# VHH binders against Esterase OVCA2 (ovca2), part 4

Target 1, 230 residues: Esterase OVCA2 (ovca2), of Xenopus tropicalis (Western clawed frog) (Silurana tropicalis) (a4ii73)
Amino acid sequence: MAATETPGAAQKRVLRVLALHGYRQNERSFWERTGALRKRLRGRADLITFSAPLLVPDPDAEPGAGDPDSLQDESRGWWFSNPEQNSFDAMEESKTCSGLEAPLDTVAKAFSELGPFDGILGFSQGAALVAIICALKQQGDPRFHFDFAILVAGFKSLSTDHAKHYQQPITVPSLHVIGETDRVISAAMSQELVSHFENPVILMHSGGHYVPACAPQKKVYWEFLDKFLT

## First folded at step 8 (VHH)

Design s7 (from s3 with S53D S54R; framework vhh_7nfr_2)
Fold by ESMFold2-Fast, scan of step 8:
Structure s7 (fold): chain B 230 residues (1-230), chain A 123 residues (1-123)
Amino acid sequence: as target 1 above (230 residues)
Amino acid sequence: QVQLQESGGGLVQPGGSLRLSCAASGFTFSDYWMSWVRQAPGEGREWVSSISDRGSYTYYADSVKGRFTIARDNVKNTLYLLMDSLKSDDTAVYYCAKDRTTIEVYGSTYDYWGQGTQVTVSS
C-alpha cells in the first residue's frame, strides 16, 4: 500500500482536515484505514495525518522467534489511562493518566507547521482527543484554529483529569459517526460524548469499529462539509 | 538557506547494492524527521522510507521492506539509504526530503527537496 497519491493536494475551496488516529495505530495504518473516506471526500476535503507521540508496548510478546514480515510498525497512542503499565482502556476510570501535555503539544505543532486547517477529524482515542481540543478552543486556547470537527467512534474520556473539559456544552460544529455494532467503543459510549456537543450532526451506520465511507454515508459527509466550503 | 544534496546513485545490475547519501545544511538536521522519496519515469512520487530525528524509529514502504535500510548521522548532517537486492522496479530518481515539521507526518508535507540522484537497475 505505498502511496503516490497524498492527502493535502491543494485546490481552491478544498478543506484541509487534520486527522488523529486511534489507539495502537500510526500515521501509516490510519492513512490506509481512511482510504475509502479519502476517495469519497476527493475534491471537498484533504486529510493530513501524523503519528501520536506515545509508543504503545506490544502486550503480546513475540513467541521467541519473529520474522521481519510479521513485525508491524510501532503502535502509537495519545495518552495512557494506566501510565504504570503504559496501557489504555476507554472503559477504565483513572485518576492518574499520562497527561495531555505531550499529545496537545504534538497537535499544536501540527497546526503550526502544517496548517492552516479548516477542521479536525479523530477516530476512537483520536476522537476523544478531538473533543478535548474543541473544548480548549472554545475556552480560548490560541493553539487551535479550526471551524469544525468530525468524531468517528468517539467517547468521553473517563480520566478524572479530563472531566473539566466536558463541563460546558461544546459549540464547535460537529459530525459524530457511530457504529451500531462497534464492540470496541459502544454506540452508547459515543452517544454519551455526543451529549456534550451543541447541535451535533449524527451519522449512524450498521458496522463496527472503523471509519465508514459507503455511498449512503457519503451524502452525510458531503452535506456537513459543504457548509464550510461556502 | 536550506539545502539537500543527494549522491550515490548509478547503474547497477539486478541483485546489486547501492548506498545513497544526502548532505543537509541550513537547518538543525537533528530536529527533523527525514525521508527518501522516489519517482520512476512516467510515475508519481512514491514514499520509500522515513527516519525519526534521532534514528530511533524507521518506516519503510512495503515494496522495499527487508531490502532497504534508512540511517542518519546527526554529527555529519547526512541521511543515508542502503539499498540491497535491487530490482528493475527500483529504477527511479531518489529524492531526499526534509519533513515540514519536527514530528512524523504522512503525505506531501515536505518543505524542501533535493535535486535527486538517479538509480538505474538493469542488465
Scores: ipSAE 0.005, ipTM 0.169, lowest interface PAE 13.1, mean pLDDT 81

Design s8 (from s3 with S53D S56K; framework vhh_7nfr_2)
Fold by ESMFold2-Fast, scan of step 8:
Structure s8 (fold): chain B 230 residues (1-230), chain A 123 residues (1-123)
Amino acid sequence: as target 1 above (230 residues)
Amino acid sequence: QVQLQESGGGLVQPGGSLRLSCAASGFTFSDYWMSWVRQAPGEGREWVSSISDSGKYTYYADSVKGRFTIARDNVKNTLYLLMDSLKSDDTAVYYCAKDRTTIEVYGSTYDYWGQGTQVTVSS
């Protein structure tokens, strides 16, 4: 049965990547923080980002903007390691947490309403959630369909409730981006998460807690993504 | 059968105020982010404001911050835009837009639009 192409259907395919921001960020601040990466990936991959469901008080908010609109830019998070204080600390071992139902339902809605997606990217707490989503996908969770994951400044959740997600090696093709001088998520914490992935690709950079996109990092992103464009 | 019907537009003097309403039907209004988008004659669409499903979170374009307030009534399935300190540059057709998603998303992802209501600010 012959099919006729519609004008415009001959445009080069671009990967669609669902991107999960870090703790105390939101879709707008994360969009700005990924500006350099988005420029480097132009024409190869598009990042789609959205805000996490939990409102996080930001005690470190700098007074002095004088801009009433900054009061409407709310800090978001995926879960709390301390539900009583509505706070999260990657170094905190927690036997109780705010649970993963709300963040997983939010990501599942993004897959359903914004998808399909070729991959998923996470930064910091978002990367920790991406690892859990990879484990759930591997366990047969039908909400999550994607071919690869990119985990930037990721870490293994220290919540007792999340330990089950690390029991088997995660086979999803993965790129782990780690900052040697990251003072928020140490390289050792990210390397611990890497140990739970099968055949991971690792990108080390000399910088701190951010999404890197200089020329050397661009090459590694492109080589990783090209495996899913062919 | 999703329908969005705007009202409340009209002619107003610079510095005046208007309240726009959008009556929504054919979907579960309380589950969706809603937005106001405007279009001046001969120009492209310009996003004005968005409001979360619960009404707890609101966002505004830089050009309208401090002058416009977006609100919603999930019992009446109605979206509002309160427009204060109107300027000639606010002259446009204002459209009620339903977000395609039930989550907060950066960038315009609208699947349904109203017919629009004309706002003219002139002296």
Scores: ipSAE 0.006, ipTM 0.230, lowest interface PAE 10.9, mean pLDDT 83

Design s9 (from s2 with S53D S54K; framework vhh_7nfr_2)
Fold by ESMFold2-Fast, scan of step 8:
Structure s9 (fold): chain B 230 residues (1-230), chain A 123 residues (1-123)
Amino acid sequence: as target 1 above (230 residues)
Amino acid sequence: QVQLQESGGGLVQPGGSLRLSCAASGFTFSDYWMSWVRQAPGEGREWVSYISDKGSYTYYADSVKGRFTIARDNVKNTLYLLMDSLKSDDTAVYYCAKDRTTIEVYGSTYDYWGQGTQVTVSS
């Protein structure tokens, strides 16, 4: 009813979102993979990315020509479902894993050193970790302060050690982005994760294993994020 | 608990207009995306239109685009469907549906449905 005025462009708030890459990715490759989404979110949200702590062996990699391989180009992962082989497969049931201490400490350090953050976004294995972080947050973990989560191609961890995180419905406001033709994380696997969230927002797209940002998807992201701008 | 109540349906001639309303209660209406879904005799449910929680974004099925307008009043907790240039193919029971929000609307994804309001387009 009363007129609302913007104090000025310098006082306009933009959401800060901590973004967790998928298995075998790193900060650089994930930045490149989210280029379209970042363009769609300009003026609403900034994505802040960083690399997972575990180095993933790449037996198919061949030595390139030119500059030597650097740690910045290493494939990274959040945990291994098979710690004896330093490997991860979202479809493999595992009674043991490489543990969550290192990935959770790394994310906690990102919150402390790069924060504060309004939300958290994950892709693939990163989205599975985001779900666990949401569960820890609602259980009172003081390391993780944020208002919403975006989970792209997410899945429920099949590691026995992680089952405890799915015992109660997760109440953190969430957006789940699912590809109908995803051959890495099937829509059914992502829908299983969705079932553990209260009142989830779901964005289904006809594509595969990627972060979508076409015109219809853009409007869903904008509406979800706009709830946290005011 | 959650209740959705549609009204405004009826018999109308081809080319006519109708305004459907859906009164919502038992939940925070302004926080949810809302849909209109219709079911013609002997057919499955067909998504018609979708509106964001604050009304900033609207989507329409190709069959109704340019003829129907979805709107909401978050103060009155009411969803609307304004239907112009009605065709015989628009004959159906129209349902107000609360969904968890999806750009690809599947009938099984709706949380709650109203009782429906019958729209009949015939001479």
Scores: ipSAE 0.000, ipTM 0.100, lowest interface PAE 19.1, mean pLDDT 81

